VH-VL binders against Rusticyanin (rus). Designs and how they scored, part 15

Target 1, 147 residues: Rusticyanin (rus), of Acidithiobacillus ferridurans (p0c918)
Amino acid sequence: TWKEATLPQVKAMLEKDTGKVSGDTVTYSGKTVHVVAAAVLPGFPFPSFEVHDKKNPTLEIPAGATVDVTFINTNKGFGHSFDITKKGPPYAVMPVIDPIVAGTGFSPVPKDGKFGYTDFTWHPTAGTYYYVCQIPGHAATGMFGKI
Short names: E, the ipSAE of ESMFold2; O, the ipSAE of OpenDDE; V2, 0.75 times the mean of E and O plus 0.25 times the DockQ between their complexes.

## First folded at step 14 (VH-VL; framework fv_fezakinumab)

Design t3 (from p1 with heavy chain Y104H; at its last fold request DockQ between E and O 0.57; V2 from the best seeds 0.00; counts 0 for: pae O 2.3 > 2)
Fold by ESMFold2, look of step 15:
Structure t3 (fold): chain C 147 residues (1-147), chain A 120 residues (1-120), chain B 111 residues (1-111)
Amino acid sequence: as target 1 above (147 residues)
Amino acid sequence: QVQLVQSGAEVKKPGASVKVSCKASGYTFTDYYMHWVRQAPGQGLEWVGWINPWKGGTYYAQKFRGRVTMTRDTSISTAYMELSRLRSDDTAVYYCAREDWGDHGYFDLWGRGTLVTVSS
Amino acid sequence: QAVLTQPPSVSGAPGQRVTISCTGSSSNIGAGYDVHWYQQLPGTAPKLLIYYNSNRPSGVPDRFSGSKSGTSASLAITGLQAEDEADYYCQSWDSSLEGWVFGGGTQLTVL
């Protein structure tokens, strides 16, 4: 279920990410972590994800943690998704991502100064995962990252 | 009126530093990223980097890393770009330009530029 | 040494159509990154002309249009007018440089 946020609300949500940055990695610790991902903040090219002000970072998350994910689409003109899979790159232009372990589905397009966001909870087991946008062409052009 | 007002022309010797200012008016300074773009005399445009005025985060073009520092003062809606260890090929007009939230990658408002001349 | 290559000059008579090319590579336009265009009138700062390949901001006449294909982009100007005489720059992202890049610029002369 998609909700709407104003820009001040988006800024407040971005500050709730509990990760710690080292290089191109965002590391989480503890039994409950909060990952806040945005589709395309200013400064970087479309298409990309931003987590903790990093473009497409590697996320290090404890196995067995409760992971609360907030995904916000700030990219006017486009819908996006934030979906978690074990299928790694490269991705086709028309991606067939199977299985999707957890995720959001496609966001509404932002309009009238409001941005769509949604939350989901995920309980990872040990292993390597990827987060990916399933909009055609986006993952193929780099809209993905590693977990 | 929505505008970016830049500091006046500078003349510097090689090895010195310069700090150019860019004051935003008519819009919420912290809601847009500020880019710096330079143009050497008779040449094209070259991107230097950006600052996020909200959180102060910066990102610099590889060519300028180690020599450029971008800062801001949100109380006066002003962004700054400082370039150190100047050399003659740093002579250029330095523009500030803002990037809109949600429409990524283009600059919808530019300052009039600050000429920095580096000569001995 | 612009990463995006533009012809250094183009010309046309009033009323004619001209095009300005912007040729990139697999690290920029060919990687799927969008192209933006700026007009720089003599003695002035650049002004946004086209964004996201083909969109016009308000105040830009519909005789300006843009397109992108493969590793290249194109700006077209129809119904050429004397006031169109300016320098034109394309812009994109380059993944090798990890930064924004501009074309070398094209000087348009209206004959």
Scores: ipSAE 0.486, ipTM 0.796, lowest interface PAE 1.7, mean pLDDT 89
Fold by OpenDDE, look of step 14:
Structure t3 (fold): chain C 147 residues (1-147), chain A 120 residues (1-120), chain B 111 residues (1-111)
Amino acid sequence: as target 1 above (147 residues)
Amino acid sequence: QVQLVQSGAEVKKPGASVKVSCKASGYTFTDYYMHWVRQAPGQGLEWVGWINPWKGGTYYAQKFRGRVTMTRDTSISTAYMELSRLRSDDTAVYYCAREDWGDHGYFDLWGRGTLVTVSS
Amino acid sequence: QAVLTQPPSVSGAPGQRVTISCTGSSSNIGAGYDVHWYQQLPGTAPKLLIYYNSNRPSGVPDRFSGSKSGTSASLAITGLQAEDEADYYCQSWDSSLEGWVFGGGTQLTVL
């Protein structure tokens, strides 16, 4: 599930995101979209998700789209997860959320110039969803967004 | 050695613009974000903003938005900070400082600073 | 003035223990954001001293330590030495300002 990537590979993966940035929203179009989320990119606070250099942005995805998600942990000191849920904020320190799609699980901690990443596919139906990190305290301190 | 070399001191009039440079050496320029922090004489540190040398993305402190522009030239591993509509309280030593992609949130390497004096 | 509050000055004799506080709020340290510390010797650029609340970069003596609790952080220096005379700054992220913030700085004098 979790794979390793070098920094050049991480940068290459970040470029695969198909969304368009407008304000604090990343808008996707088409039948198949590719979301690339990182935790935590330089310049941004810990803990947080970044998509297109936006902190915890709202991700607008067309109904019925196939969503390919790439989650990258660039934070050497901590593990993170990227889980989709219909449960909105606020989140407890121990969120105990059962993802609506197979989650990423907790990422390993990057080391030796390698960063962990994983991929999964999601087929959302109409509605409001959230992406959250289930590491204790992370979602409670703001590591989540609307998708 | 790993270092950040900044341009020389500047003296400007109010209303003018200043552009400070910061050249990186000894490491891969695009593997670190470049921050700018200033320090008025006898005062504390104030964060101005950062640039991602990789793609050129920027993020500025609210205080400086509309007045600061950060750029980079990857061919010479150099970051630039331009501050316009200068006023006397912009007088400060301006530092560039790097932030690692993996170990983020702190600045592990600093330039020696560039004094910018704004005076009539 | 500064978002993070530090005492303007502290002093101690050689060999003593001194602490420098960094008081934030619910929008920064209290929100759970990490705190970093910098040492600035007279006439020089700041130098990273502590990162992620309590970690020391290579080359920083273990007599320097950091901690964080609630809305505040603290830098402790044991076995104070003359060379420790400098300004010290804490740094964190502030969610209300949406940016990195520093403390006002503390001037440490070694008596």
Scores: ipSAE 0.703, ipTM 0.911, lowest interface PAE 0.9, mean pLDDT 95
ESMFold2, look of step 14: ipSAE 0.484; ipTM 0.805
ESMFold2 (binder alone), look of step 14: mean pLDDT 93; pTM 0.951
ESMFold2 (binder alone), look of step 15: mean pLDDT 93; pTM 0.949
OpenDDE, look of step 15: ipSAE 0.256; ipTM 0.793
ESMFold2, fold request of step 17: ipSAE 0.438, 0.432, 0.324; ipTM 0.776, 0.805, 0.727
ESMFold2 (binder alone), fold request of step 17: mean pLDDT 93, 93, 93; pTM 0.951, 0.946, 0.950
OpenDDE, fold request of step 17: ipSAE 0.087, 0.204, 0.157; ipTM 0.745, 0.789, 0.775

Design t4 (at its last look DockQ between E and O 0.09; V2 from the best seeds 0.00; counts 0 for: pae O 6.3 > 2, placed apart)
Fold by ESMFold2, look of step 14:
Structure t4 (fold): chain C 147 residues (1-147), chain A 121 residues (1-121), chain B 111 residues (1-111)
Amino acid sequence: as target 1 above (147 residues)
Amino acid sequence: QVQLVQSGAEVKKPGASVKVSCKASGYTFTDYYMHWVRQAPGQGLEWVGWINPWKGGTYYAQKFRGRVTMTRDTSISTAYMELSRLRSDDTAVYYCAREDWGSYGSYFDLWGRGTLVTVSS
Amino acid sequence: QAVLTQPPSVSGAPGQRVTISCTGSSSNIGAGYDVHWYQQLPGTAPKLLIYYNSNRPSGVPDRFSGSKSGTSASLAITGLQAEDEADYYCQSWDSSLEGWVFGGGTQLTVL
């Protein structure tokens, strides 16, 4: 279920990410963490994810934590998805990443100064995961990251 | 009406630092990222980096990391770029340039007139 | 040495068509990154001409057009006019440098 946000609301949501940045890694701690991911913030090339102002960062999340994810599509003209899988790169133009462990499905395209966003909750077990955009061509062009 | 007004020309010696300002007018300063691009005399454009004015986050080209610092003052809608340990090959016109939020990647729809920084002994 | 290669100069007569190439590599245009174009009139700041390969901002005449294919991009100017005499720059992202790069620039002379 996709909701709409104004730019001030998007800015407020981006501030809610609970991670700590070190290099290209965003590290989370505690039993409850909040990951806020955006599709294509300013400053970075199309297509990409940004978490805590880092392009496609590695996310380090405690096993067994409750992970609240907010995904915001800020990319005018395109839909995107934020889907979690154990299947790593490389990805084809139409990525085959089933089973999807958790995710959003395809966002609406931003319109009239409004941006689509959605939330989901995830309870990871230990291991390596990837977050991937399933729009054709995006993952093949590098729109993914490691968890 | 909508414009970027940059600070005046600077003359510096090698080893010094320079701080260039860029004041935004006629639009909401915090809704747009600010980039810095330089152009040596008779040469092409070179990207230096950007600042996110609402959070203060920065991203610098590899060539300038360790020598450049970008800051802003949201109360006066002004972005700054400071370049340290100047060399003669830092002589250039330094432009500030605006990027819209939610665009198709980083392109610059509004530019300042540039600030000439001359570095010579 | 520019990461994106442009011819140093091109020329054309009024009313004619010219093209300006922007040749990249597998780390930039060839990796799928988009191309933007800027016009710089003598003594002025650059001005956005084309974004996202082929889009024109408001106020840019439709005689300017852009395209991208493979590792290269092209800016085309039809109906060439004296005021088109300027320097032109392409821009893209380079994954090896992890940053934005410009072409070396092309000086357009209207004969």
Scores: ipSAE 0.532, ipTM 0.825, lowest interface PAE 1.8, mean pLDDT 89
Fold by OpenDDE, look of step 14:
Structure t4 (fold): chain C 147 residues (1-147), chain A 121 residues (1-121), chain B 111 residues (1-111)
Amino acid sequence: as target 1 above (147 residues)
Amino acid sequence: QVQLVQSGAEVKKPGASVKVSCKASGYTFTDYYMHWVRQAPGQGLEWVGWINPWKGGTYYAQKFRGRVTMTRDTSISTAYMELSRLRSDDTAVYYCAREDWGSYGSYFDLWGRGTLVTVSS
Amino acid sequence: QAVLTQPPSVSGAPGQRVTISCTGSSSNIGAGYDVHWYQQLPGTAPKLLIYYNSNRPSGVPDRFSGSKSGTSASLAITGLQAEDEADYYCQSWDSSLEGWVFGGGTQLTVL
C-alpha cells in the first residue's frame, strides 16, 4: 500500500531514522528501530538506496529487534522496491526474489510533485540479509545493501 | 580543485568508432554518476547517457542504445564513452558531466571542457 | 526538435531585465520534474546556473533567478551585464523518453 507525500513531508520522514552513521555503516540499537530508506537520483533507472545520505550503506540491526521500515521513492522517472532477502550478490538483471521477511512491491513513479512511500515491519533473526530493488537491472547495477 | 579532464580532439571516418576519456580529480570518482552530453556545431545540448562508476552500471538514451558503450577505470578515476558506427551527424563536442545528487534531485554541477569529434569522409 | 522549447534568442541593454522561457509538457515539467538551467559562455562548457527550479549554486549572482509553473519554467536576469552574453539551456527529465532532456537553447545578446 503506497502513499503519497510532498517534499516537506518526505524531509520530515527522513529524520525519523534512528540509526547512527559511521563510515558506510548505519548502526541501530534498542528493541525498536526505525529505518528510513530512499531511492534517490531522480531521473535515473539504476540509482541507489540512501540512508542518512549514505549510498547503499550496511545496516546493523540487533537480532530480535522490531524494525519499522519506511521506504520512499524520490527517483523521479522510475519505480523501485525495497525487498529483504538472504540472497547476496551478484544479482541477475531480471531478479526473481521472493522476499523472505518483507517486501514493498514496486513503487509508483513520482509525479505532480508527489513522492510515493510505504511502511512495513520486520522482526529479524540472527544472520546476514540484503535489501534489494527488484526493478530489472537495478540490483545488478548496484542498488542493494547489507542489512 | 575539482575538475574533469577530457581527451583530445578526434577525427574519424564514417563507420569508425571513437573512444573519449574523462579523468576526474579532486573528489571521489565512484561517489558520483558520470554523464555524457554532446553538442553539434552551432546546436544545442543532447544527453547521451550515464554510468555509475561504483558498480559500472550504465543507462543510455534510447537514440544511442546499441551504438554507445560507457565504461570506467576506477583505479585512475577515468570514465570512457565509445561511440561506434559513426556518421557525419555524430560530429559534435562531447562533454562529460558529473551529476551531483541528494535528496529529491540531481543536476550536472561539473563539466569537462569537451572533446571535439569530427566525422567526415 | 528539442523536447523543451526555448526562444532562439533574446536581447537586452545593460541594466535591463530579461526572461527566458522553457516550455515543456505533461511528460516532463508538467509531470513535476525539476528544471535546471545552464549558462554556456562563448567557446566554453556549460555551467550550472540554477538547480531545483530556483536555487543558485555558490558563485552565481542573485540577479539570476528561476521559477517553474505548470508545464513551463522561466529564467530571469536582472541588471543585465555584458558578461551575461551567452547561451542558456533548461534541463529536465522526460518520463516518456525516459531520459534527460534539454531545451533548444537561448542566445542572449547584450546590446
Scores: ipSAE 0.018, ipTM 0.655, lowest interface PAE 6.3, mean pLDDT 90
ESMFold2 (binder alone), look of step 14: mean pLDDT 93; pTM 0.944

## First folded at step 15 (VH-VL; framework fv_fezakinumab)

Design u1 (from t3 with heavy chain G105Y; at its last look DockQ between E and O 0.16; V2 from the best seeds 0.00; counts 0 for: pae E 3.5 > 2, placed apart)
Fold by OpenDDE, look of step 15:
Structure u1 (fold): chain C 147 residues (1-147), chain A 120 residues (1-120), chain B 111 residues (1-111)
Amino acid sequence: as target 1 above (147 residues)
Amino acid sequence: QVQLVQSGAEVKKPGASVKVSCKASGYTFTDYYMHWVRQAPGQGLEWVGWINPWKGGTYYAQKFRGRVTMTRDTSISTAYMELSRLRSDDTAVYYCAREDWGDHYYFDLWGRGTLVTVSS
Amino acid sequence: QAVLTQPPSVSGAPGQRVTISCTGSSSNIGAGYDVHWYQQLPGTAPKLLIYYNSNRPSGVPDRFSGSKSGTSASLAITGLQAEDEADYYCQSWDSSLEGWVFGGGTQLTVL
């Protein structure tokens, strides 16, 4: 379920990501990894995901790993989701994607000036996946990344 | 003292561009979104967009997309709004206003405004 | 033109109570987004008056109060004073426009 966090808490949560950035890729190693993704507005006009301040990076995660995903919505005023799927781009304005794992769902309406965040665990098998925002128009305009 | 100090009045011709500045003091510049709101003479308030000074991310009202550019210089705690292809109906007082980063989703501090006049 | 609808003007005598309505829709106030109010004295910048529907910042007298219900919000001013003469604007987020929206503003005249 969605929880609320203050800015300091959000910043602290962002530091929990265990990946290392190289180019447009965030590489994870080990049997247990922690992915912290934020929905942000790094630039106009469309929102995007950020991991380690990288916009919609490719996430390289070992097959069979236990992946703890923390998704934080730092995009004020907008709802977002973080859903993992095998379906690649392009995405429709209304993607209607069934995630392969229980995802975040849509973030709630902003309330009380707090950031929304949630988490879930994923155990990927070998293959290619994508993380996407299912808010209408977001994935269609680029709010997705490759795993 | 916590305040936003804006640049002086501008007079521009149609088709020109204008860049208004807003310098923040008395608080951590990057902890607040900086919004721009304009008000045509005798009219109401109209939201233009925001910039996140922390990462530089921007978001503009649909009406101004393609014509407005918001930037910031964190070294001097200053936000900028540039509006291009000016037309007469862009004549307005332009305000900068801060919104707390994830705490107060309202505009609790305003600059005094910058009058931009567009006329032939 | 404004997404949120306010009466263009209201008036009252000193000491009276006046209310300013702010009517939205299912895409803003009705969607659960909070309403904020700003006071703009003549020739000045707007000032935050009410935040999150009914809260007063420090320095704002308790004569000012706000409420929200359904798709609308209301600003009430009791014990009206001459210094209250100003323009008042409501504000909310609109999910359809994906942006901040203001009411058209209400000019309050103290008779």
Scores: ipSAE 0.046, ipTM 0.707, lowest interface PAE 3.0, mean pLDDT 91
Fold by ESMFold2, look of step 15:
Structure u1 (fold): chain C 147 residues (1-147), chain A 120 residues (1-120), chain B 111 residues (1-111)
Amino acid sequence: as target 1 above (147 residues)
Amino acid sequence: QVQLVQSGAEVKKPGASVKVSCKASGYTFTDYYMHWVRQAPGQGLEWVGWINPWKGGTYYAQKFRGRVTMTRDTSISTAYMELSRLRSDDTAVYYCAREDWGDHYYFDLWGRGTLVTVSS
Amino acid sequence: QAVLTQPPSVSGAPGQRVTISCTGSSSNIGAGYDVHWYQQLPGTAPKLLIYYNSNRPSGVPDRFSGSKSGTSASLAITGLQAEDEADYYCQSWDSSLEGWVFGGGTQLTVL
């Protein structure tokens, strides 16, 4: 289920990401981690994901961790999704990323000064994954990242 | 008034540094990213980088990395851009411009610019 | 040097239609990144004119329109007026430079 947040609430949620930035990588440690992803912060191109103020970063997450993901659609006027798959790039305009191993589905379009967000819990096994937006054209334009 | 007020013109020698200020008024300073864009005399626009005044994070165009530092003071709603090791081709008007959150990925408000002249 | 190529100048008589092109590459417009347009009146800071390829901010007249196709974008000005005499810049993101880029600018002269 999608919830609504004001800008102050979005800022508070963004602070809860537990990763550490190194270059274009956000590294997580511990048995429980919190990933906070946004579609599309100021300063960054549409369409993109940002985690810890990095564009489409590689996320390094311990295998077997409990991963709490918060996804915030900060992109007024557009819907987005944050969906995790083993299918790597490149992606077509209509991406084919099934099966989706975890994710959000399509967000509502933000309106009335509110931003949509949702969360989910994921228990990754070892391996390489990708987080991808399924809105047509977005992944093809580069709205994805590696885990 | 919703506006960006920039510091006055500067004249510098090659090898020096310059620090330009941009004071926001009439809006919540920390709700907008601040960009810096320069324009050499008779030339086009060139993006320098941005600062997130809420968290202090910065992002610089590749051309300016290692020479530019962007900072802010949230208590006086002011952003700063410092450019070091100045060269004559750094002579330009330096604009600050804000960017909103959400679907505002463009610059909706600009300062009037600060002329920086670099000459012997 | 500008990553996005614009004609250095265009001209038109009052009431006519003029277009300004913005030619990019596969690393910017051709990758699907949006184009924004700015108007700069003489001696002033730039002003947002068009965003997300074709949207007008409040207060920008309907005479200004934008489009994007392939690796290029276009700004159209219809019903040309004397006050439209200005410099016009396109802006997009470039994935190779990992940053925002502007066109070289187009000086519009109203004859």
Scores: ipSAE 0.368, ipTM 0.790, lowest interface PAE 3.5, mean pLDDT 88
ESMFold2 (binder alone), look of step 15: mean pLDDT 93; pTM 0.942

Design u2 (from t3 with light chain D34Y; at its last look DockQ between E and O 0.47; V2 from the best seeds 0.00; counts 0 for: pae E 2.5 > 2)
Fold by OpenDDE, look of step 15:
Structure u2 (fold): chain C 147 residues (1-147), chain A 120 residues (1-120), chain B 111 residues (1-111)
Amino acid sequence: as target 1 above (147 residues)
Amino acid sequence: QVQLVQSGAEVKKPGASVKVSCKASGYTFTDYYMHWVRQAPGQGLEWVGWINPWKGGTYYAQKFRGRVTMTRDTSISTAYMELSRLRSDDTAVYYCAREDWGDHGYFDLWGRGTLVTVSS
Amino acid sequence: QAVLTQPPSVSGAPGQRVTISCTGSSSNIGAGYYVHWYQQLPGTAPKLLIYYNSNRPSGVPDRFSGSKSGTSASLAITGLQAEDEADYYCQSWDSSLEGWVFGGGTQLTVL
């Protein structure tokens, strides 16, 4: 379910990411990992994902790990999703991405200028995945990353 | 009072570096991105880049990558922009300007600018 | 050589309506990115005038209005006053340059 947060709360959540940054890659280790991704501007209304202040970074996650994902929409006036799929780019303006193996679904537009966030757990098997925003036009304009 | 106070004018030789400071007051420094925009004499505005004062993440315009470094000192709510390998066409007034989280793209507060003159 | 194109100058008499155009391309305004406007009085720093195409910050008179259509945006000033004499800049994001871009600026003269 989607919840609302203040900026201080958002900052606190962002710090919970357990990954280590190297270049454009965030590497996770261990049996339990915590991925914190944010939908951010610039690019509004076609923004990007950020993890550890990296724009749409590649996420290296061990197969078989328990992945706790926190997705934060830092856009106050726009909805987003963080959905995981094995289907890679390119994506259409009206994306038909199937299957979604895990994800948040569509974010509602936050109220009162607050930020929206949600979380889910994912257990990846070995392979290549992508995280994408299914809001029309977002993935098509680059709002996606590789796992 | 909410304001951005910038360092004084600089005169540099070609090839030198310049570091301009921007001190924020009246608001939480780390709640806003800090952008740098320059304006050559009699010319328009040119975006240089931004820094997220919270964690120090930066993003630079393609034109300045490799030559600009943006930093911050959160203890004194101050952002810095350093431009190296200066040339004459770097002569400009450099502005710092803040951008709110979630309301990215527009700059609602500007410093008064710092003139950097590059001449032989 | 600004990415966004503005007329170098516009003029009007007090009380008149003037418009300043901001012409972009498919990589910025045409891509759907928002347009912002700034007013720069002589010898001062820019001031936010319009954000997200048509919104006015507090303190900005309703004489100022912004609009966007296609690859272009427009700033309209009604009831022109002497104090409106300034340079005006549009701003947007450019996906090709991957950065914020400004118009070349328009000098508004009040006759």
Scores: ipSAE 0.253, ipTM 0.788, lowest interface PAE 1.8, mean pLDDT 92
Fold by ESMFold2, look of step 15:
Structure u2 (fold): chain C 147 residues (1-147), chain A 120 residues (1-120), chain B 111 residues (1-111)
Amino acid sequence: as target 1 above (147 residues)
Amino acid sequence: QVQLVQSGAEVKKPGASVKVSCKASGYTFTDYYMHWVRQAPGQGLEWVGWINPWKGGTYYAQKFRGRVTMTRDTSISTAYMELSRLRSDDTAVYYCAREDWGDHGYFDLWGRGTLVTVSS
Amino acid sequence: QAVLTQPPSVSGAPGQRVTISCTGSSSNIGAGYYVHWYQQLPGTAPKLLIYYNSNRPSGVPDRFSGSKSGTSASLAITGLQAEDEADYYCQSWDSSLEGWVFGGGTQLTVL
């Protein structure tokens, strides 16, 4: 279920990410972590994800953590998804990614100064995961990252 | 009127630094990223980098890392680009250009440019 | 040397159609990144002409159009007018440079 946010509200949500940046990695600690992901922030190419102002970063999350995710679509004119899978790259133009273990599904298209966002909670088991956009062509172009 | 007003032309010696300014008016300064793009005489466009005026974060083209610094003063809606250790091939017109939060990778408003001449 | 390659010049008579190519590689246009186009009239700053391959901002005439295929993009100008005499630049993202890149520019002469 998608909600709408104004730009000031989007800025406030982006500040809630609890990770620490080192290079191209955002590292989280503690038993509960908050990941705030955007598609797409200014300055970065379409299509991409940004977390903590990094393009498609690797996310390091403690095993067994509760992961609260906020996903915001800031890309006017386009829909996106933020979906988590164990299936790694490369991805086809029509990705047909199965299974999706957690995620958002397709966002509404931003308009009228409003942006769609949603939250979900994920309880990962230990291992490697990927976050990916399932819009055709996006993952193939590089709209994904590692967890 | 929505516009970007840049500082006047500069003449510098090799090895010096230059700081050019770009003042935004007619729109909310912190709702747009500011890019810098240069154009050497008779040459094409070259992207230098951007600053996020809201948070002050920057991102520089690889060629300019270590020589360029971008800053801003939100109280006067002004972005700055400083280029150090100038060489003669840094002679160019330096443009500021804005990018909307929801419109990625393209610049819908440009300043008129600041000529920086580096000569001995 | 530009990452995106454009012909240095093109020309056409009033009323004709011209095209300007923008050839990239697998690290930019071929990777699926969008192409934007700018017009630069003599002595002026660049002006946005086309964004996201084919969209026109408000105030840009219908006779300007853009397209993308494979590793290349194309700007078409129909009904050529004297005022179209300018330099034209394509722009995209390059993943190898991790930054925005422009084509070398094309001088359009209206005969």
Scores: ipSAE 0.458, ipTM 0.833, lowest interface PAE 2.5, mean pLDDT 89
ESMFold2 (binder alone), look of step 15: mean pLDDT 93; pTM 0.950

